# Designs tried in a protein design chat: VH-VL binders against a9kqm9. Part 32

Target 1, 255 residues: a9kqm9
Amino acid sequence: MRIIISPAKKMVENIEALPVCGEPSFIDQTNQLLTYLKSLSYEEAKEIWNCNDQLATMNFERIASMNLKTKLTPAILSYQGIQYQYMAPEVLEKDQLEYIQEHLYILSGFYGILKPLDGVTAYRLEMQAKVNLSDKKDLYEFWGSLLYNKLREETDFILNLASKEYSKCIERYVTEDVRLVTCVFGERKGEKVIEKGTYAKMARGEMVRYMAEHKISTMSEVKKFDRLDFSYDENLSNETKLVFLKGESNVRDRK
Below, E stands for the ipSAE of ESMFold2; O stands for the ipSAE of OpenDDE; V2 stands for 0.75 times the mean of E and O plus 0.25 times the DockQ between their complexes.

## First folded at step 15 (VH-VL; framework fv_emapalumab)

Design k02 (at its last look DockQ between E and O 0.01; V2 from the best seeds 0.00; counts 0 for: pae O 9.2 > 2, off the site)
Fold by OpenDDE, look of step 15:
Structure k02 (fold): chain C 255 residues (1-255), chain A 120 residues (1-120), chain B 111 residues (1-111)
Amino acid sequence: as target 1 above (255 residues)
Amino acid sequence: EVQLLESGGGLVQPGGSLRLSCAASGFTFSSYSMSWVRQAPGKGLEWVSYISGSGGWTYYADSVKGRFTISRDNSKNTLYLQMNSLRAEDTAVYYCAKRGYSWGRYFDYWGQGTLVTVSS
Amino acid sequence: NFMLTQPHSVSESPGKTVTISCTRSSGSIARNYVQWYQQRPGSSPTTVIYEDNQRPSGVPDRFSGSIDSSSNSASLTISGLKTEDEADYYCQSYDSSNHYVFGGGTKLTVL
């Protein structure tokens, strides 16, 4: 089993709480992106980042001096956001860290795919960013099936806790021998499930923590997730989607 | 219709080698994981080896690890099992089995099997 | 790792109901899905139950699977037993190393 999650927009550097244990699998492609970004004018880069002048300036300077081999931070500790707050990787125990190191991948526009303890530098590049690199018009085309193939060679099951923007780079390439199951965290509105971004991010982070704490390895165990007032709904779920509803009683099946 | 046809079985001396093949048809071969499962005469089923659709992911039973190698040629829709250092206890009918699409790891189709006899 | 233990043989008359147990030696039987295969004499195995209680197309609803956590066992139940049901039946699961684990098999004789 492999778990995929989204990165965060905000990143911190020089966190020494945990050691860097590896290098991103596709560091060469990342170097291509870095080289490309370094070749851009301020205006072009700002367009790609889709941010204000303050952030654009900061990132422009960051890219100019970026070295992918130095001043690295473990990926799981670098990303800052609600999902990562609830995951709380900085307080994970050794065996829990080992679990996520084995099972968890972070999708990234810049790095493609990361293990939790891969060394990264702070960057700004969303997967949906539009780039003109090697006849590719965006990062989805740039990465192609590369990220999925990385997962495919390791597992026949992918638990998707990533946002749609990032999971797209995996979903479109899924083959019959690989099961991709997406977790949905929302509230019931009739027969419809409404996902609120904040709660979904909380739940995704908590799910990762839950899985690490209990060394989860089966679908049945994932379905037992009951944190943050979420509970599994069998009726709204199917072969490719696990639906967790907030504020409802849990009706679990025997499977 | 899914079809799996094993071949390559026969009589071999202990310590010898044998290569089994499984010709697949009726489905997109490269999209599905395949396994070898064997059955000694009058005995039960024993999983031997697994290979993912792309061939990038393989697993082996402890009883055959280091001696057997599973592989596939997706361009030929063929699954292989290279068996080295064969032992008497490897005597069995060897089935190729197609994995079903599910969380639960199960086989939805089986070949007719090919007999491997290891004897002096 | 774990083993799956089945009775060596069971027998019952046509029309009756028979249950074949599959007991897991360690870990929870409910942790991983259990499958059941039917193997008639001189034939290759065929799937009759997967994911504890799912039936492939063509398998009659006389076949059903269940899990009993209290006894740490899975069960294959065949109701309305027919002569054609005479076969060996194997339970199967998988361990944390992604290895397939089969039970020893049960010979079902229809009297």
Scores: ipSAE 0.008, ipTM 0.518, lowest interface PAE 9.2, mean pLDDT 92
Fold by ESMFold2, look of step 15:
Order: C-alpha cells, then structure tokens, then sequence
Structure k02 (fold): chain C 255 residues (1-255), chain A 120 residues (1-120), chain B 111 residues (1-111)
C-alpha cells in the first residue's frame, strides 16, 4: 500500500534543521517549471498565484533567487497547515518515520510527487494554476502519467487522502490492475453527508498519524480509524470509497 | 568551530535563584533545539530541559518542572536556564548541549559546563 | 517514564574487545534511537554513537553500536582497546513526550 496526500500552500524553510533523505524524483521537470516561472513578469506571476501583492512580491523574489539544490527542508516538515498540524510529523518516533518514508507520498504542482523526507525549497504553485507551458496547457497535462507510473512501480493499492485537485493527477491514469481507495470524511446533515474541508484536512492528517502508529497496511485496518470522533460507516462505503462520519456533529432535522 | 560557553554558575542558598547562560557560535543557532544536561558530583548525566529552535516548544524533566525555565534569544545566540527554588539536589555541573543534525535526538556538541552549588 | 540500565563497571586489557549493555525497562528499545557518549575524567561528554549504530566523523570504526530487540537492549562494542578509551560511557534514548533518558553510566578501565 501507498498513501497519497495533498501539499499545503504555506511552506517554511529551515525552521528545524533535520536531515533530508532523498531528492525529488522529478527534479528535472521541476527545473523546467522553475525556468518557466522565472520567465514571467510580476503581473503574470501574480495572476497564476491568485494572491494579494504581499504574497505575490514575496513569491516573485523567492522564484528569482531560487536554487533547487541548496537550503533544503524535508518535505513533510516544510508544508504548513491544518493537515500537517494534525499529522505532527516532528514528533513521530523512529518506527513511525520509517513507515511514512516507505508508504507516504505528497503530491505537488511544482515537484510532482515527493517522499516525506525529500529535500524541498519553499514555492507557490497549485496544481490547478492557470499556467501556459508552451506545449502544455496546464500542469495536469505537464505531469501526464508520470506521477501514477511512479506509484504503480511500487504498489497495486493506493489509499487516497488527497484533495480532488491533486488526486486527479493519479485518478486519470489508474488501470484495472490497481486499486485506488478514497477516504471521505464527512458529517451527517439530515439525510446527506457533508464534507467540510477543515474537518477533512484534520482527519487526513490524523489518519496518516494513526496509520504510522499502527503500521497499517490493509484496508481492514484503515476502517478501524476512530479519531476526532470519526468512525467508519459501512452503509455509505464501498470497495473504492471509505466513508467516515463525525459523531456528535451530526444533526437530524426534528421540525 | 561550534562553541558552547556556559556561565552563571556559583554558590547559592537553598530556596535561591540563579540564571545560567550559554553563548553559542559556529552554527545557525535558531535552527537547532538545545538542552540543559546536568551531572551531580560523582553521579551520571541527567537531562534537565529542552527548547526548540524557534523557542516555541519547551520540555522539562519532572524533577525541575515549575522551578526551572528554559529560554533562548536567537538574536544574541544565547540559551538560558532560570533556576528558582533551588534545592541541595540541584547541585551539579550544568552543560549546554546542541541537538545534532539527525532524527536520532542526540547531542553532538557540549559546553564545558558551569558548576552550581546549593548549600547553606 | 523508563530507565536505561548499564553495568557499573567493566575492565579489559589493551587490544581486547568489550561490550557495554544498555537495557530498557519498559517499551521497546527498537522504537526509539539509542545514542552513546564517552566522558573522560574532567571533560565534557562526546558522542561516539548516534542513531543506534552511526559514528560521528572522527570516531574510529572500532566503536560500534547495536540493538537486540529480543533482550530489549542496546550495546556499545569497542574492539582493539586502547588505554585512551578509559572513560565513563552513557547510553541515551527518549520517549514520545520528548523526555530524554540517560543510562546510569559504565566505567571502562583498560588494564
């Protein structure tokens, strides 16, 4: 089994100096994207980043001076945000770190796919960014089947904990001999299941931690997840979709 | 080239206070967690306290919780240990220790130590 | 918390091999890394092994570390003993609360 997760927009550099254990698999493609980004005017880059001038200025200066070989941070520590907060990678024990390095992949618009301890530099480039890469109209076309092919070399079972924006890079290419199973974290509202993005990110991070703590390798073990008041719901689940419902947040209409 | 230089040790009465300092050089101080480790006369090593590189996370041995406070000033490359309500059992050489560049949570460099004696 | 237990002392002749044990009282020794430090009289500790079996630069390869999950212990082995190896040796590990624990120390005498 291999687990895919989303990156985060916010990244930090060199906050805690812990060793990098690898180079991103598609660093050559990342170099091509960096060359493209460096060719943009400020206004072109700001439009791609879809952000205010403060963030655009910061990222424009970052790209201008970026070196992919220096000042590297382990990917799992560089991404910041609710998912990574709940995963808490800095406190994982020896055997838990070994687990994530073997099983976990982070998807990235800039790097493609990362192992947790690959060395990265902070960047801003979301997978759905409106880029124009000469012969490629967007990043989905740029990456093509490369990311799926990388995963398929190691597994026939992919556990999807990534958002749709990122998992689409894998889902488009899944063949019949590979099982892709998506975890959905939602709340019952009346007769519907509502997936609230904040709670989903918390649960995805916590699921990674849960799996590392128990060294989980099977779907049956994944179904036992019960953190943050989530529990597996067999009736809403199937062979490719595991639905987890948050308990006390569910409300039935009583009027 | 990495240097850790403790200061501030001395003779103190029980119940008194003392502040230790550790001047660091030869590395990017703010990137590394730091610890205080002590050694009572004729005894072994005992970890006392830990502070993360940013200063945002601190941990203490049970024997010193509530009495000792670890802090750092990254603009001055200096680690501190504020020791209050001192007891005879706090008598020791206090070492400043730097976390190594490793997931192993070990200390790669140690200072020379500063002696704290708590006695009437 | 847990304890790390070491023998109080060991001795051996120059050129021989010694092994110093470090037994963990609770929880698996294999779940957290073990480090080893050397402390000569009047000096600060220095690292001889980290991450169970890694040597820092400058530490000779006659120093080695190992983990034995079945006995729940770590070992420091020093081969080709030299008189300069006479020192106190401490093992160290940690727990999920970021509490660091040292063994009680072993005095190595080289006769």
Amino acid sequence: as target 1 above (255 residues)
Amino acid sequence: EVQLLESGGGLVQPGGSLRLSCAASGFTFSSYSMSWVRQAPGKGLEWVSYISGSGGWTYYADSVKGRFTISRDNSKNTLYLQMNSLRAEDTAVYYCAKRGYSWGRYFDYWGQGTLVTVSS
Amino acid sequence: NFMLTQPHSVSESPGKTVTISCTRSSGSIARNYVQWYQQRPGSSPTTVIYEDNQRPSGVPDRFSGSIDSSSNSASLTISGLKTEDEADYYCQSYDSSNHYVFGGGTKLTVL
Scores: ipSAE 0.285, ipTM 0.683, lowest interface PAE 3.1, mean pLDDT 90
ESMFold2 (binder alone), look of step 15: mean pLDDT 92; pTM 0.939

Design k03 (at its last look DockQ between E and O 0.01; V2 from the best seeds 0.00; counts 0 for: pae E 7.5 > 2, off the site)
Fold by OpenDDE, look of step 15:
Structure k03 (fold): chain C 255 residues (1-255), chain A 120 residues (1-120), chain B 111 residues (1-111)
Amino acid sequence: as target 1 above (255 residues)
Amino acid sequence: EVQLLESGGGLVQPGGSLRLSCAASGFTFSSYSMSWVRQAPGKGLEWVSYISGSGGRTYYADSVKGRFTISRDNSKNTLYLQMNSLRAEDTAVYYCAKRGYSWNYYFDYWGQGTLVTVSS
Amino acid sequence: NFMLTQPHSVSESPGKTVTISCTRSSGSIARNYVQWYQQRPGSSPTTVIYEDNQRPSGVPDRFSGSIDSSSNSASLTISGLKTEDEADYYCQSYDSSNHYVFGGGTKLTVL
């Protein structure tokens, strides 16, 4: 089993945190992106980042001096956001850290795919960013099937806790020998499920933590997730989608 | 129709080597994980080895680890099992089995098997 | 790691219902799904149940699977037993290391 999650937009640098245990699998491609970004004017870079002047300036300066081999922070500790707050990687125990190191991947526009303890620098580059690099028009084309192939080499099962923006780079290339199952966290509205971004992010983080705490390895165990008032709904779920509904009681066996 | 046809079985001396093949048809071979499962005469089924569709991921039973190597050539739709350092207890009918498409590990199709006899 | 234990043999008359148990030695039987394979004499195995209670196409609904957490066992139930059902039946699951685990098999004799 491999778990995929989205990165966060905000990143912190903490070189005194947990030790870096690895290098991003596609560091060469990341270097290519870095080189490309360094070649851009402020205006061009700002367009790619799609942010205000303050953030653009900060990121522009960051890119200018960025070195992918120095001042590294473990990826799982670098990202800041609701998902990561609820995951609470900083308080994970050793065996839990080992679990996520083995099973969890973080998708990234800049790094492609990361293990939790890969060393990263702070950056800003969303997967949906428009880049013109190597005759590719965006990062989806840039990464192509590379990220999926990385996962395919390791597992038949991918639990998707990533947002659509990031999971697209995996979903497009899924083959018959790999089962991609997406977790949906939402509220029932008739026969529909409404996903609220904040709650979904909370749930995704909590799910990762839950899985690490219990060393989850089966789909049936994933279905037992019941934190943050979420419960599995069998009727709304299928072979490729696990639906968790907030605020509902579940009296059914989750299997 | 899915077809799996094993070959390469025969009589071999202890310590010898043998290479089994499984020719697959009727499905996109590279899209499915494959396994070898063996059955000693008059005995039950024993999983031997697994290989992912891409060939990048392999697993082995403890009983054969270090001695057997599973591989595949997707361009030829063929699964292989290289068996080295064969032992008498390796005597069995060897089945190639196709994994079903599911979250769970199970087989949906089996070959007819090929007999491997290890005897002095 | 765990083992799956099956009875060596079961017998029943045509038309009756027979149940074959598969008991997991450690860990919850509900953690990993159980499959069942049928092997007629001189033939290769065929899948009759997967994921505890799912039937492949072509398998009659006389075949059903269930899980009993209290006894930590899976069961294959064959109703309306037919002579053609005479075979060896194997339960199968998998462990956290992605290794397949088979039961010892059960010989079903139709009397």
Scores: ipSAE 0.022, ipTM 0.581, lowest interface PAE 5.3, mean pLDDT 92
Fold by ESMFold2, look of step 15:
Structure k03 (fold): chain C 255 residues (1-255), chain A 120 residues (1-120), chain B 111 residues (1-111)
Amino acid sequence: as target 1 above (255 residues)
Amino acid sequence: EVQLLESGGGLVQPGGSLRLSCAASGFTFSSYSMSWVRQAPGKGLEWVSYISGSGGRTYYADSVKGRFTISRDNSKNTLYLQMNSLRAEDTAVYYCAKRGYSWNYYFDYWGQGTLVTVSS
Amino acid sequence: NFMLTQPHSVSESPGKTVTISCTRSSGSIARNYVQWYQQRPGSSPTTVIYEDNQRPSGVPDRFSGSIDSSSNSASLTISGLKTEDEADYYCQSYDSSNHYVFGGGTKLTVL
């Protein structure tokens, strides 16, 4: 089993605390993207980053001075945000870290796909960004099937904990020999399930932590997830989708 | 040279409050998780609270949960411990401790400590 | 939910070797690294061993650490004992639910 998760927009550099334990698999493609980004005017880059001038200026300066070989931080510690807060990677035990390094991949518009301990530098490039490199009109076209093929070499079972923006890079190319199963974290509202983004990010991070703590490798074990007041709902789930509801079980005894 | 300097200790009555500070220098403060560790007079070391480098993740010992709040201000290189509803059992020297790196689980630098005395 | 148990005190003559034990009450001692801290009277703790058996810069070679899985314990060994080694020594490990766990401490007396 391999687990995919989204990155976060906010990143920190933490070069004093930890050594990195690898190089991103697609660093050559990352170099191509960096060269492209360095070629942009400020206004072009701001449009790609889809952000205010404060963030655009910071990232424009960052790209200008970026060196992919220095000031590296392990990817899992570099990404910040509520998903990573709930994952709490900085306090994993030795065997939990080994589990994460073997099973977890972080998707990235800039790096493609990352192992948790791959060395990264801070960047801003969301997967939905409109890049125009060698007639590739966006990052989905740029990455093509590379990311899925990397996963396929290692597993026939992918657990999707990424947002649609990122998981689309994998879902588009999934072949019949690989099972892709998406976890949905929501709340019951009448007969519908509503996914609130903040709670979903909390649950995705907590699911990674739960899996590392229990060395989970099967769907039946994933279904036992019960953190943050979530529980598996069999009736709303199927072979490719595991639905977890916040609050009471939606199964009732017959009168 | 890494330095950690605690302040804000003193004498308080049971039920009172204190706020401890720890001024950090000599390292990139925001890169490191920090903890408070205390030592009651004549007793051993007890971990109290933890905060991640970004401040986004906190943990507390059961003995202080709900009464103490750890925080940090990375722009001022300062760690804080807000202690409310103090009890006699909270009497201790409180140390600010820097984590060496995330998966080693040791404190590589300690402050000199600040004494908190809770007495009726 | 586990404890680290150390002897209350140990003593030995200068030049000799002492070993301070640290026994884990439940779960394997090897689950996470063990650290050792030295605390002289009136001073803050300092690290003498981290990651089971590594010495920080400035810690003499006569300090060493080891793990014994059969007794579920860690040990700090100080050879060539000096009067300056007289201090309290604490072992420490990590638990994902309780976080940092310290042993009760051992007073080392150098006669």
Scores: ipSAE 0.022, ipTM 0.587, lowest interface PAE 7.5, mean pLDDT 88
ESMFold2 (binder alone), look of step 15: mean pLDDT 92; pTM 0.930

Design k04 (at its last look DockQ between E and O 0.01; V2 from the best seeds 0.00; counts 0 for: pae O 4.4 > 2, off the site)
Fold by OpenDDE, look of step 15:
Structure k04 (fold): chain C 255 residues (1-255), chain A 120 residues (1-120), chain B 111 residues (1-111)
Amino acid sequence: as target 1 above (255 residues)
Amino acid sequence: EVQLLESGGGLVQPGGSLRLSCAASGFTFDSYAMSWVRQAPGKGLEWVSYISGSGGRTYYADSVKGRFTISRDNSKNTLYLQMNSLRAEDTAVYYCAKRGYSWGRYFDYWGQGTLVTVSS
Amino acid sequence: NFMLTQPHSVSESPGKTVTISCTRSSGSIARNYVQWYQQRPGSSPTTVIYEDNQRPSGVPDRFSGSIDSSSNSASLTISGLKTEDEADYYCQSYDSDNHVVFGGGTKLTVL
């Protein structure tokens, strides 16, 4: 089993954190992207980053001096956001870290795909960014099936905790020998499920932590996730989608 | 309709080699992992080897590791099992089995099997 | 590594219910899915139950699977037993090394 999650937009550098244990699998492609980014004007780069002037300036300077081999931070500790706060990788025990190192991948526009303890430098590049590289019109085309193929070589089951923007680069290439199951965290509105971004991010992080704490390896175990007032709903779920509903724990107990 | 047809079985002396084939049809071959499972006469099922759809992942039972090699030619829709250093205990009907679409590992279709007899 | 232990044989009359157990020697039985295969004499195995008590198309609902964590065992239950159910039944799971593990098989005789 492999678990895929989204990165965070904000990144921090912490070279004194946990040791880096590996190199990104597609570092050559990342170097290609870096070279491309370094070739851009400020205006071009800012358009790609789709951020304010302050962030654009910061990132522009960052790219100018970026070295992918120095001042590295473990990927899982570099990303900052709600998802990662609830994952709380900094307080994971050794066996839990080993679990995520084995099972968890972080999708990335810049690095493609990362293991938790891969060494990374801070960057800004979202998967949906409009990047023109050679004959490729965006990062989806740039990465193509490369990321999925890596996963396919390692597993026949992917638990998708990534946002649509990032999981798209995997979903479009899924073959029948690999089962991709997406977790949905939301609230019931009739027969519909409404996903609130904040709660979804919280739940995704918590799910990763839950899985690490319990060394989860089965669908049944994943379905038992009940943190943050979420509970599994069988009726709204199917072979490719696990739906967790907030605030319906009492309903679950009545079954 | 899914069809799996094993071939290549026969009589071989201990220490000999044999190559089994499984011709597959009725499904997108390269999209499914395949396995070999064997059954000694009058005995139970024993998993032998697994290969992913792409061929990138292979696994072997301890009893055959280092002696057997699973492979596939997706262009020919064929699964192979190269068996070297054969032993008497390798005598069995060998089934090729298609992996189902699932979380874990189960087989949804089985071939009719091919008999391998290792005897002096 | 673990083993799956099944009774050698079970027998029951038509129309009755029979249960075949599959006990895991180590680790939790719930850690991995358990499948069940039916093998009639002279035939290849066929799947009757796979992960989370699912039945393939064509398998009647008389066949059901369950897990008992207290005894660390899985069970195949066949209700409304029919003559055609006479066969060998194998439980199957997999370990952390992705090795498939079969039980020893159970011969079901319909009396």
Scores: ipSAE 0.021, ipTM 0.620, lowest interface PAE 4.4, mean pLDDT 92
Fold by ESMFold2, look of step 15:
Structure k04 (fold): chain C 255 residues (1-255), chain A 120 residues (1-120), chain B 111 residues (1-111)
Amino acid sequence: as target 1 above (255 residues)
Amino acid sequence: EVQLLESGGGLVQPGGSLRLSCAASGFTFDSYAMSWVRQAPGKGLEWVSYISGSGGRTYYADSVKGRFTISRDNSKNTLYLQMNSLRAEDTAVYYCAKRGYSWGRYFDYWGQGTLVTVSS
Amino acid sequence: NFMLTQPHSVSESPGKTVTISCTRSSGSIARNYVQWYQQRPGSSPTTVIYEDNQRPSGVPDRFSGSIDSSSNSASLTISGLKTEDEADYYCQSYDSDNHVVFGGGTKLTVL
């Protein structure tokens, strides 16, 4: 089994100074993207980042001086945000770190696919950014089947905890010999399941932590996830989708 | 060169309070978790508390939970331990310790310690 | 919650080899890294082994660490024993609640 998760827009260097244990698998493609980004004018880059001048100036200076081999941070520590807060990778035990290093991949518009302890530098490039690169209309075409092929060589079962923006890179290319199963975290409202993005990110991070703590290797174990008041709903689930519903609040709080 | 300088120890009555400080230099302070470790006279080392580099995560030994609060001010490169409801068994030398560059939770640099004596 | 048990004291002659054990009471010793600290009289602790068997810069190669899963223990071995090695030695590990745990300490006497 392999687990895929999304990156985050915000990245830091050395928030917890812990060692790097590897190089990104597609560093050559990353270097191509860096060369492209360095060739952009400020206004072109700002349009791609779709951000204010403060962020655009910071990132423009960042890519101008970027070196892919220095000032590296473990990927799992570099990405910030609520998903990574709930994962809390800096406090995982030795065998839990081994688990995520063997099973977890982080998707990235810039790096493609990362192991948790691969060394990265901070960047800004979302997968759906509007780039024009080597006759490729976007990053989905740039990466093509490379990311899926990497996973396919290692597993016949992919657990998807990534947002649609990122999982699209894999879903487009899935073949019959690989099972891709998506976890959905929502709440029931009438006949519908409603996903609230913040709660979904919390649950995805907590699921990674849960799996690392228990060394999860089977679907039956994944279905037992019950953190953050979520529980598996068999009726809404199928072979490729595991639905987890958020339950009612503690009734005692009402009295 | 890494330096850790504790201060704030002294004599206090049971039930009293003290605040320990640890001034840090020679490393990027906000990148490393910090810890307090104590040693009663003639006894072994006992872990007290641990705080992440950002200050967002804290952990306490059961013997001090609810009475002690670890904190840090990353703008001043200073670690703190607020000690309330002190007991005679809290009497010890208190060390400030820096987490090493490792996924193992070890402490690569220690201060000289500050003595806290709780007696009436 | 778990304990790390060390012998209270060990002694050996200069030039010989001593081994200090550290036994974990519950859960596997191999699940989390083990550290070893030396504390000379009147001094703060210093690290002699981290991550089971790694030596910090400046620690002599006569200090070594090992893990024995069958006895659920870690060991610190000091070969070529010198009188300056006389100190207290503590093992240390941690648990899933992120509590740090020290062994009770071992007084090494070099006679």
Scores: ipSAE 0.385, ipTM 0.738, lowest interface PAE 2.6, mean pLDDT 90
ESMFold2 (binder alone), look of step 15: mean pLDDT 92; pTM 0.934

